VHH binders against 1-(5-phosphoribosyl)-5-[(5-phosphoribosylamino)methylideneamino] imidazole-4-carboxamide isomerase 1 (hisA1). Designs and how they scored, part 29

Target 1, 247 residues: 1-(5-phosphoribosyl)-5-[(5-phosphoribosylamino)methylideneamino] imidazole-4-carboxamide isomerase 1 (hisA1), of Ruegeria sp. (q1ght0)
Amino acid sequence: MMIYPTMELLDGRCVTLDKGNLDAPMIWHVDPVETAKGFAEAGAEWMHLTDFNALQGDSSNQDLVEELIRTAGLPIQLGGGIRSREQAEFWIEKGVGRVVIGTMAAYDPAAVAELAKYYPDQVVLAVDVWQGQVMTEGWRKSGAWTPEAFVKAFGNAPFAGILVTDIDSDMSDLDAQLGLISGLAEQAHSPVIASGVVRSKDDISRLKYLPNISGALVGRALFNKTITLEEAMETAQPNPEPVAEFL
Short names: E, the ipSAE of ESMFold2; O, the ipSAE of OpenDDE; V2, 0.75 times the mean of E and O plus 0.25 times the DockQ between their complexes.

## First folded at step 15 (VHH; framework vhh_gocatamig_d2)

Design s7 (from r3 with S56T; at its last look DockQ between E and O 0.90; V2 from the best seeds 0.78)
Fold by OpenDDE, look of step 15:
Structure s7 (fold): chain B 247 residues (1-247), chain A 119 residues (1-119)
Amino acid sequence: as target 1 above (247 residues)
Amino acid sequence: EVQLVESGGGLVQPGGSLTLSCAASGFTVSSNYLAWYRQAPGKKRELVAGITHGGTTVYMDSVRGRFTISRDNAKNSVYLQMNSLRAEDTAVYYCVTYTQEGEKTFDYWGQGTLVTVSS
């Protein structure tokens, strides 16, 4: 399983939001670019980047994101406010590795499927789930989609991945969250990336045994030093299958 | 003790220029994130410009190309050069930084300086 070290940006700072609350972010006293370089140095293959300003239609972080793309030393999976083909293409042209699309996909699945076909391996479908429904508009609106129906609507669109977030992840029921992600993974035709479920090494250990889970985002746990990126990646490695010595 | 003291605000005509200064004490500007926020009457506070530890700058869309945030390490100060000022730039401008203690963040705000753009 691949670990995606995750950075979230608000007003040029590294932050973590509690339940998506933009009014009270936890701000980490680190340089965003240096932190990203650290991820690359640690051996991460990808990093996940969320721009919370962009989610609000604010391009304040644009220069910072561009700098990250140029200097981080690893490809970036970028989410936040990408709601049109033009916006997606803008970032792809800037050299971003992948763009994450959520809300647009809920409103116009066909357009997003076409985008994925045009840019194979560069579009990630975001599936944000709250109480069995796909959420849109930064988790403000319950959609008409069940997660299953939503994923099914895209058929064999060549997504680089499907990013599944259980918004209820702040709740103590890890098993329920894993069940949701695992269930969607069984129906998916693209690699599934788990979001919002990793708080400790134990969570990674549980995730790595789930079938059809290709990766997991690790954010807060890295910044609060609950786990190092090296530890996370090591923990995510598959256990060597016991080679049955045939006598 | 962390302190931020803004200066340089005043009345300016549309199209004019103004430079705001923020003198910092109790921390090193080169080691911290610094930003200018503004609040107009009846409006929410908003980020105007920020500068990361490493020196990367961020700007709100409406001020990009007109405003420049910079820092002087020797003077332990941060500046906001404002050009081509508009009426909508009228606000109280605040210098802001933050510190982290464990999982707690503490914001530090200056007293603010009023910028009025009027003909």
Scores: ipSAE 0.812, ipTM 0.926, lowest interface PAE 0.6, mean pLDDT 93
Fold by ESMFold2, look of step 15:
Structure s7 (fold): chain B 247 residues (1-247), chain A 119 residues (1-119)
Amino acid sequence: as target 1 above (247 residues)
Amino acid sequence: EVQLVESGGGLVQPGGSLTLSCAASGFTVSSNYLAWYRQAPGKKRELVAGITHGGTTVYMDSVRGRFTISRDNAKNSVYLQMNSLRAEDTAVYYCVTYTQEGEKTFDYWGQGTLVTVSS
């Protein structure tokens, strides 16, 4: 299972949001560029980057995101504010490895399915869920889609991945989060990536035993130092040893 | 004790220029994120420009190309060079940084300096 060290940006700062609340971000006292270089130095194969300003229609972080793409030393999957084919192609031309698309996919699934066909291995579908509904506009609007109907609307479109986040969940209800993610993975024809689940090594261990989960994002736990990136990646490796139960 | 003191605000005509200064104490400007925010009457505070710990800059769309944020380590100060000023740039401008204790963030704001752009 692949670990995606995850960075989220607001106003040029690394942040974590509590249930998507932009008014009270947790701000990490680190440099974004040096932090991303650290992900590459630790041996991560990909990183995930979310631009919360771009989700609000504000390109304040654009120069910083371009710097990250040029200098981090690993491929980036980038989300936030990609609302058109032109915007997706802008970032692809800048050298981003993948674009992550949610809002556009909810409003125009056919266009996003076509984009995935034209750019193989470069389009990730974001499925952000709150109270049983797919959220759009940076988690500010409840869409018309259930998660299952949303994934089904894309048929066999060749996404590089499907990124599933349960925004509404409490981490103490991990079984509900895993149920949502696993259920969507059964319906999907593309690899599923779990988001918002990992708080510790134990969560990674539980995820790697679920069928059809190809990767997990790890963000807050890296920044608050609950787990190192090396530990996360080691824990995510396949386990060759079966465990016998004692009677 | 972290303190930020802004200066350099004033009245300027459209198309003019102004330099805002922010004198920092209790930390070094080269080791912290610093930003300028502004607040116009009846509006929310908004980011104008920021400079990251490593020196990379960010700018809101409406000021990109007109404003420049910079640091002067010798004076422990951060600046906002404002060119091609417009009436909509009229606001109180605040210098901002933050610190962190565990998972709790503490924001530090200066007193603000008024910029008025009018004919």
Scores: ipSAE 0.665, ipTM 0.878, lowest interface PAE 1.7, mean pLDDT 88
ESMFold2 (binder alone), look of step 15: mean pLDDT 83; pTM 0.825

## First folded at step 16 (VHH; framework vhh_gocatamig_d2)

Design j1 (from r3 with Y98W; at its last look DockQ between E and O 0.92; V2 from the best seeds 0.00; counts 0 for: pae E 2.1 > 2)
Fold by OpenDDE, look of step 16:
Structure j1 (fold): chain B 247 residues (1-247), chain A 119 residues (1-119)
Amino acid sequence: as target 1 above (247 residues)
Amino acid sequence: EVQLVESGGGLVQPGGSLTLSCAASGFTVSSNYLAWYRQAPGKKRELVAGITHGGSTVYMDSVRGRFTISRDNAKNSVYLQMNSLRAEDTAVYYCVTWTQEGEKTFDYWGQGTLVTVSS
């Protein structure tokens, strides 16, 4: 399983939001660019980057994000406020590795499927789930989609991945969250990335045994030093096969 | 004790320029994120510009290309060069930094300096 070290930006700072609450962000006293470089140095293959300003239609972080793309030393999976083909193409042209599309996918699945076809391996479908429904607009609006129906609507669109977030993750029911993600993974034709479920090393250990889960985002746990990126990646590796002892 | 003291505000005509200064004490500016915020009457406080520890900068959309945030480590100060000022730039401008203790973040704000752009 691949670990995606995750950085979330608000007003040029690394932050963590509690349930998407922008009014009370936890701010991490680190340099975003240096942190990203650290991810690369640690051996991460990808990093996940969420721009919370962009999610609000604010491009304040644009220069910083461009700098990160240029200097981080690893490809970036970028989410936040990409709601049109033009916006997606903008970032793709800037050298971003992948763009994460959520809200647009709910409103215009055909357009997003087409986008994925035009840019194979560069479009990630975001599936944010709350109480059995796909959420849009930064978790502000409940859509008419069930997660299953939503994923099914895209058929065999060549997504680089499907990023599944269970917004109910704060309810400490890890098993329920894993069940949801695993269930969707069984139906998906693209690699599934688990979001919002990693709080500890143990969570990674559980995730790596789930079928059809290709990766997991690790954010807060890295910044609060609950786990190192190296530890996370090591934990995510499949267990070695037992060596048969021949007597 | 962390302290931020803004200066440089005043009355300026549209199209004019102004430089705001923020003198910091109690911490090293090169080690902290610093930002300028502004608040106009009846409006919410908003980020104008920021500079990260490593020197990366962020700007709100409306000021990009017109405003420049910079840092002078020797003077332990941060600046906001404002060019091509507009009436809508009228606000109280605040210098802000943050400190972290564990998972808790503390905000430090200056007293603010008033910028008035008017004919």
Scores: ipSAE 0.606, ipTM 0.856, lowest interface PAE 1.0, mean pLDDT 92
Fold by ESMFold2, look of step 16:
Structure j1 (fold): chain B 247 residues (1-247), chain A 119 residues (1-119)
Amino acid sequence: as target 1 above (247 residues)
Amino acid sequence: EVQLVESGGGLVQPGGSLTLSCAASGFTVSSNYLAWYRQAPGKKRELVAGITHGGSTVYMDSVRGRFTISRDNAKNSVYLQMNSLRAEDTAVYYCVTWTQEGEKTFDYWGQGTLVTVSS
């Protein structure tokens, strides 16, 4: 399966947030551009980038994100604050590889399905789950959707991926997180990417053996050096008798 | 020990300019992220501008095009050039950097310099 080294930005800095808490970020003492180049040098085929300022309607990181797109040396999957077709098209025109859309998809599924058709392989659906409900507004507001109904609402829309995050770790253990992700992967007609579940090499191994999981985001574990990117990618390699992925 | 010393604040008329300086010691400005934050009465501290380890810059929307962050490695200093100042720019401005040990973040703030934009 594919490993997406993951970078999260707040105020021009690489950060990790505990349960989306913007008031107490863990700040990593690294340069975002040099870090992204390091992902490319290690052989990653994609990176994931979340712009937490943009999630709040704040474009402070825009120039830095544009620089990352131009210079990182690998394609970028960009999330945060993309809430309209115009915003999605802005980033596509800047050369981002994929846009990640959550809030807009929760409020206007038909528009997002159409966007995925117009931009093949460039639109990723974000499914952020808290207490059994799809979250919107950067994890600030519970929507009207269950995760299963949300994914079903898109039918066979040709997303480049479906990114599933279970942000309610206090309410369930890893087995519950994997059950949620596996259940959505069973019904999805696009590749499913797991987010928020990789804390060590063992978690990658567990995800690899689940059917229809096409990739995983790895963020905090790379920055705190629990696992190297090379180890993550090696662990994610198919077994000698590869398991077929179901779409 | 890390030290940040701001200077250059003061009273200025609307439309005027000021240059804030931040002299750093205990680290090299080219190896750290440095930022200017500001705090007006009754508001939370907010990012004004930042400069990354590699020299990339970020700006809040309301100052983009009017303010410029820069650094001078020879003087180990970071600057904020503020042009076209408005009343809403009145605040205490702080120079700040961060370090980490493992997963613990340590922030270092200057004492702040007051900028007052008033007719």
Scores: ipSAE 0.600, ipTM 0.858, lowest interface PAE 2.1, mean pLDDT 88
ESMFold2 (binder alone), look of step 16: mean pLDDT 83; pTM 0.825

Design j2 (from r3 with Y33W; at its last look DockQ between E and O 0.01; V2 from the best seeds 0.00; counts 0 for: pae E 9.9 > 2, placed apart)
Fold by OpenDDE, look of step 16:
Formats: structure tokens, sequence, C-alpha cells
Structure j2 (fold): chain B 247 residues (1-247), chain A 119 residues (1-119)
């Protein structure tokens, strides 16, 4: 399983939001660019980047994001406020590795499927789930889609991945979250990435045994030093096969 | 104690320029994120420009290309050079930083300096 070290930006700062609450962000006293470089140095293959300003239609972080793309030393999976083909193409042209599409996919699945076809391996479908429904607009609006119907609507669109976030899950019910993600993964034709479920090394250990889960985002746990990126990646590796002792 | 003191505000004509200064104490500007926010009457406070401790910058769209945030480590100060000022730039401008105490972070705000752009 691949670990996606995750950085979230608000007003040029690294932050973590509790349930998407922008009013009370946890701010991390780190340099975003240096942190990203650190991810690369640690051996991460990808990093996930969420721009919370962009999610609100604010392009304040644009220069910083461009700098990150240029200097981080690893490809970036970028989410936040990409709601049109033009916006997606903008970032693709800037050298981003992948763009994450959520809201646009709910309103215009055909357009997003087409986008994925034009840019194979560069479009990630975001599936944010709350109370059995796909959420849009930064978790502000409940859509008419069930997660299953939503994923199914895209058929065999060549997504680089499907990023699944269970918003409803009381962070205390990891099993429920994993169940949801695993269920969707069974129906998906693209690699599934689990979001919002990793708090500890143990969570990674549980995730790696789930079938059809290709990766997991790790954010808060890295910043609060609950786990190192190296530990996370090591934990995510399949267990070595037992060596048969021939007596 | 962390303190931020803004200066440089005043009345300026449209198209004019102004430089705001923020003198910081109680912390090192080169080690902290710093930003300028502004609040116009009846409007919400908004980010104008920010600078990370690594020197990366962020700008709101409306000021990009016109405003420049910078810092002087020797003077432990942050600046906002404002060019091509517009009436809509009229606001109280605040210098902001944050500190971390344990797992909690606290924002520190200056008292603000008024910028009025009017003919």
Amino acid sequence: as target 1 above (247 residues)
Amino acid sequence: EVQLVESGGGLVQPGGSLTLSCAASGFTVSSNWLAWYRQAPGKKRELVAGITHGGSTVYMDSVRGRFTISRDNAKNSVYLQMNSLRAEDTAVYYCVTYTQEGEKTFDYWGQGTLVTVSS
C-alpha cells in the first residue's frame, strides 16, 4: 500500500481541519516547501496537497502551490477547488502530477470522465461520503448520489485513483470507515485511496490487509509526530512471506 | 511576549504607493509565518499577503502584481509594499503571526494601520 503524505494549506500555512472546519484550523509551525521536500527525502512517491483557500474560490495559495510543484522533488496530487476543465488543465500545465476532482464530478460526470480520458493517470475522483451520500462543495452540500451510484456512473473512466473519505465516521469507528472504503473499492475499476482514516501506525496495519486499497493519506499523524513518514511507509509494506525452514 | 506594531498607513490617491511596516518583537520573523490582513468597513477580514518562514509568499488575487510582502531579518520587521493603489484597497491593515504552544497555535494581531485610498 502506498502512503501519501498529506499537506493541507490555509493562508500559506500548513493546517489540519477538524471535520472541514475552517474557523478553527490547527496550524503547524513548519515551512510548507521544506516539509514537502522532507517527504521526498523520506522516499515518498507522491504527496497529497489540499488547498483550502482554493476550495473556497480563493487563489491566494497559487504561487505557493506552484512553488511546491516545482521544488518539492516528488509529484503532487492536488485537491481543492478544481471545478472545471480549465482549472484542471491549468494545474496540469503547471506540472502537477494529479488533480483531484470532487464537486465537478457530482454535477457533470461526463465532463470529468472525458477529462480523465484526455489526461490518463492525472485525474483522481474524490468521493466524500456523509450519511450514505456523496458530499460536494467542501462537504457543505449533500448530493443526490450514493457512493456506489456515483462511482458506477463513471464506468471505466481511466482515473489515476479514487479518493474516498468517510466524513460521517465518528473518528472512533474505524471499522465502519474501513467497511465503507473497502466496499467501494470492490466496485471500483481504479485504484482506491483511503482518506481520513490514518491516525496511527495501527490504522495503516489494518488498511494494508484490505483488498483493493492501493493507498492511504497520512496527514495529521505526521505533523503531530504520532508517526514518522518512514514508519508509515514501512508499516504499509506487505509482510514478508514466512521463510520455510527446511530441517 | 509577542508583539506586532504596524505603521505606514495613511491617505493616498488612487494609483499611489504606500509601504506598511510591522515591527515584531518576542519572536524572530525569519522563523515564523507572517501575513498582512485587511478589513474594510462592513466587510470580512481577508488575507492580503503572507510569507512563510522559508520565504514563500502568498497573495490574494486582487493584489497580486501590485503588492509585495517582504521581511527584514535584521530589523525583525515585515513590510507590505503597495503599488497602484485602488479605492477598494481602503481598509485597516493588520500584521499577523502565530505561535505554537504545545499542540495549540495562537494568532497574534497587531493593532492595525488605516489605509485610505481616495481622490
Scores: ipSAE 0.752, ipTM 0.907, lowest interface PAE 0.7, mean pLDDT 93
Fold by ESMFold2, look of step 16:
Structure j2 (fold): chain B 247 residues (1-247), chain A 119 residues (1-119)
Amino acid sequence: as target 1 above (247 residues)
Amino acid sequence: EVQLVESGGGLVQPGGSLTLSCAASGFTVSSNWLAWYRQAPGKKRELVAGITHGGSTVYMDSVRGRFTISRDNAKNSVYLQMNSLRAEDTAVYYCVTYTQEGEKTFDYWGQGTLVTVSS
């Protein structure tokens, strides 16, 4: 299972938001560029980057995101505010490895399906779930479809992954989050990436044995030092089955 | 200009059937997600059924097996076939679509059609 060290940006700073609440960010006082280089130095194969300013239509992080793409030393999966083919193509031409699309997929699904065909393995479908509905507009607006129907509508479109976040649960409801993710993974035709689930090594262990789970985002737990990136990646590796031995 | 016009509501006895229609203009029903919502007296609006641009469908649990959403591209229309109706299905039913114009998103709602299921 792949670990995506995850950076979330608001006003040029690394942040964590509880259930997407932009009014009360937890601000991490680290340099975003040096932090991303640290992900590469630790051996991560990808990082995930969410631009919360772009999600709101604010381009103030754009220069920083471009610098991260050029200098982090690993491929970036970028989400936030990508709502047209032109915007997706802009970031692909800047060298981003994948674009993450949520709102556009809910409001213009035909265009997103075509985009995934034109850019195979470079488009990630975002499925943000609140109370049984796919959410859009940075989790402010119901998208009206169940997560299962949303994923099924895209059939065999060659998504690089399906990024699933259950934003209805609090941290004590992890079993409900895993139930949602495992249900989608059983039906998906693209690998599922779990978001907002990893609080500890136990969560990684639970995820790595679910079928069709290709990866997990790890953000807050890295920044608050609950787990190191090296520990996360080591835990995510498949354990070989031990050879049975006599007592 | 997106417009949705519902029709086909009315009074029906329990166990009966009714077909709701939604005539769409300003978009092609095969290119957009379309849904039926309902609002019963004293309740909040709830999703009843949806159809994706690719034709996949979703249903709330209490209507699965009884209701069928479909589309007719030649008539630019979406339908809700309601069979085995129950008193609990009494509500105003709304046709809803979600679209983008450029980078702006829009939710378009019809005016609703009343379905009453009563002996």
Scores: ipSAE 0.006, ipTM 0.343, lowest interface PAE 9.9, mean pLDDT 83
ESMFold2 (binder alone), look of step 16: mean pLDDT 82; pTM 0.819

Design j3 (from r3 with H53R; at its last look DockQ between E and O 0.92; V2 from the best seeds 0.82)
Fold by ESMFold2, look of step 16:
Structure j3 (fold): chain B 247 residues (1-247), chain A 119 residues (1-119)
Amino acid sequence: as target 1 above (247 residues)
Amino acid sequence: EVQLVESGGGLVQPGGSLTLSCAASGFTVSSNYLAWYRQAPGKKRELVAGITRGGSTVYMDSVRGRFTISRDNAKNSVYLQMNSLRAEDTAVYYCVTYTQEGEKTFDYWGQGTLVTVSS
């Protein structure tokens, strides 16, 4: 299972938001560029980056995101405010490894399916769920989609991954989060990446054994030091399979 | 104790320039994120520019290319060079930093310096 150390930016700072609340962020006393380089030095194969200013239509972080893409030393999966093919292509040209698309996918699934075909292995579908509905526009607007119908609408589109976030569940509702993620993973034709579920090493262990879960984002738990990135990656490694013994 | 003192505000004509300064004490400017925010009457505070502890910068769209944030470690100060000023830049400008204890953020704001752009 792939661990995606996750950085979230607001006004040039690494933050954690409580249920997306932009008015009272937890601001971590770290440097974004140094932190991203640390992910690479620890051996992470990918990082996830969310630009909360861009989710609001505010490009204040653009230069910092470009610097991260150039200097972090590992491929970046970038989400936040990518609402058109032109915006997706802008970031791909800057060298981002993958673009994460939610709002555009909810409004125009056919266009996003086409984009995924045109840019193989570079498009991640975001499925942000609140009370059984797929949310759009930075989790501010409910759509007409159930998560299951949304994923099915894309058929065989070759997404690099499907990133599933249950916005409404807090961390105390893990069983509901796992049920949603597992259900979508069973029907998906692309690898599923879990978001918002990892608080500790035990959560990684639980995700590791769900079928068709290819990865998990780990953000707050790294910054509050509940788990190290090295521990997360070690826990996520497949266990050796027992060798069959003949009787 | 963390203290931030802004200066350099004043009245200026459109197209003019000002340099704001922020003298910091209780921490070193190279060890913290620092930013300039502004607030016009009846408006919310908004980010103008920020500088990370590693020296990376961020700017709101409307000031990019006109304003430059910088720091001087010897004077323990942060500056905002404001060029090509426009009427919409009129606001009280605040220097801000943050500290962390566990999972709590503590913000520190100066008292502000008024910039008025009018003809």
Scores: ipSAE 0.753, ipTM 0.911, lowest interface PAE 1.1, mean pLDDT 89
Fold by OpenDDE, look of step 16:
Structure j3 (fold): chain B 247 residues (1-247), chain A 119 residues (1-119)
Amino acid sequence: as target 1 above (247 residues)
Amino acid sequence: EVQLVESGGGLVQPGGSLTLSCAASGFTVSSNYLAWYRQAPGKKRELVAGITRGGSTVYMDSVRGRFTISRDNAKNSVYLQMNSLRAEDTAVYYCVTYTQEGEKTFDYWGQGTLVTVSS
């Protein structure tokens, strides 16, 4: 399983939001660029980057994001506020590795499927789930989609991945969250990336045994030093098969 | 004790320029994120410009290309050069920094300096 070290930006700062609350972000006292470089140095293959300003239609972080793309030393999977083909193409042209699309996919599945076809391996479908419904607009609006129906609507669109977030993850029921993600993974034709479920090394250990899960985002746990990126990556590796002892 | 003291505000005509200064004490500006926020009457406080520890900068859309945030480590100060000022730039401007203690973040705000852009 691939670990995606995750950085979230608000006003040029690394932050973590509690349940998407932009009014009370946890601000990490680190440099965003240096942190990203650290991810690369640790051996991460990808990093996930969420721009919370962009999610609000604010391009304040644009220069910083461009700098990160240029200097981080690893490809970036960028989410936040990409709601049109033009916006997606803008970032693709800037050298981003992948763009994450959520809201637009809910409103215009055909357009997003087409985008995925045009840019194979560069579009990630975001599936944010709350109480059995796909959420849009930064978890502000409940859509008419069930997660299953939503994923099915795209057929065999060549997504680089499907990023599944259980918004109820802050709820104590990790098993339920894993069940949801695993269930969707079984139906998906693209690699599934689990979001919002990694709080500890143990969570990674659980995730790596789930079928059809290709990766997991690790954010807060890295910044609060609950786990190192190296530890996370090591934990995510398949267990070596026991060596048969020959008599 | 962390302290931020803004200066440089005043009355300026549209199209004019102004430089705001923020003198920091109790911490090193090169070691902290610093930002300028502004609040106009009846409006929400908003980010104007920020500078990361590494020196990366962020700007709100409306000020990009007109405003420049910088820092002087020797003077332990942060600046906001404002060019091509507009009436809509009228606000109280605040210098802000943040500190982290464990999982708790503390923000520090200056008292602000008033910028009035009027003909």
Scores: ipSAE 0.808, ipTM 0.925, lowest interface PAE 0.6, mean pLDDT 93
ESMFold2 (binder alone), look of step 16: mean pLDDT 84; pTM 0.839

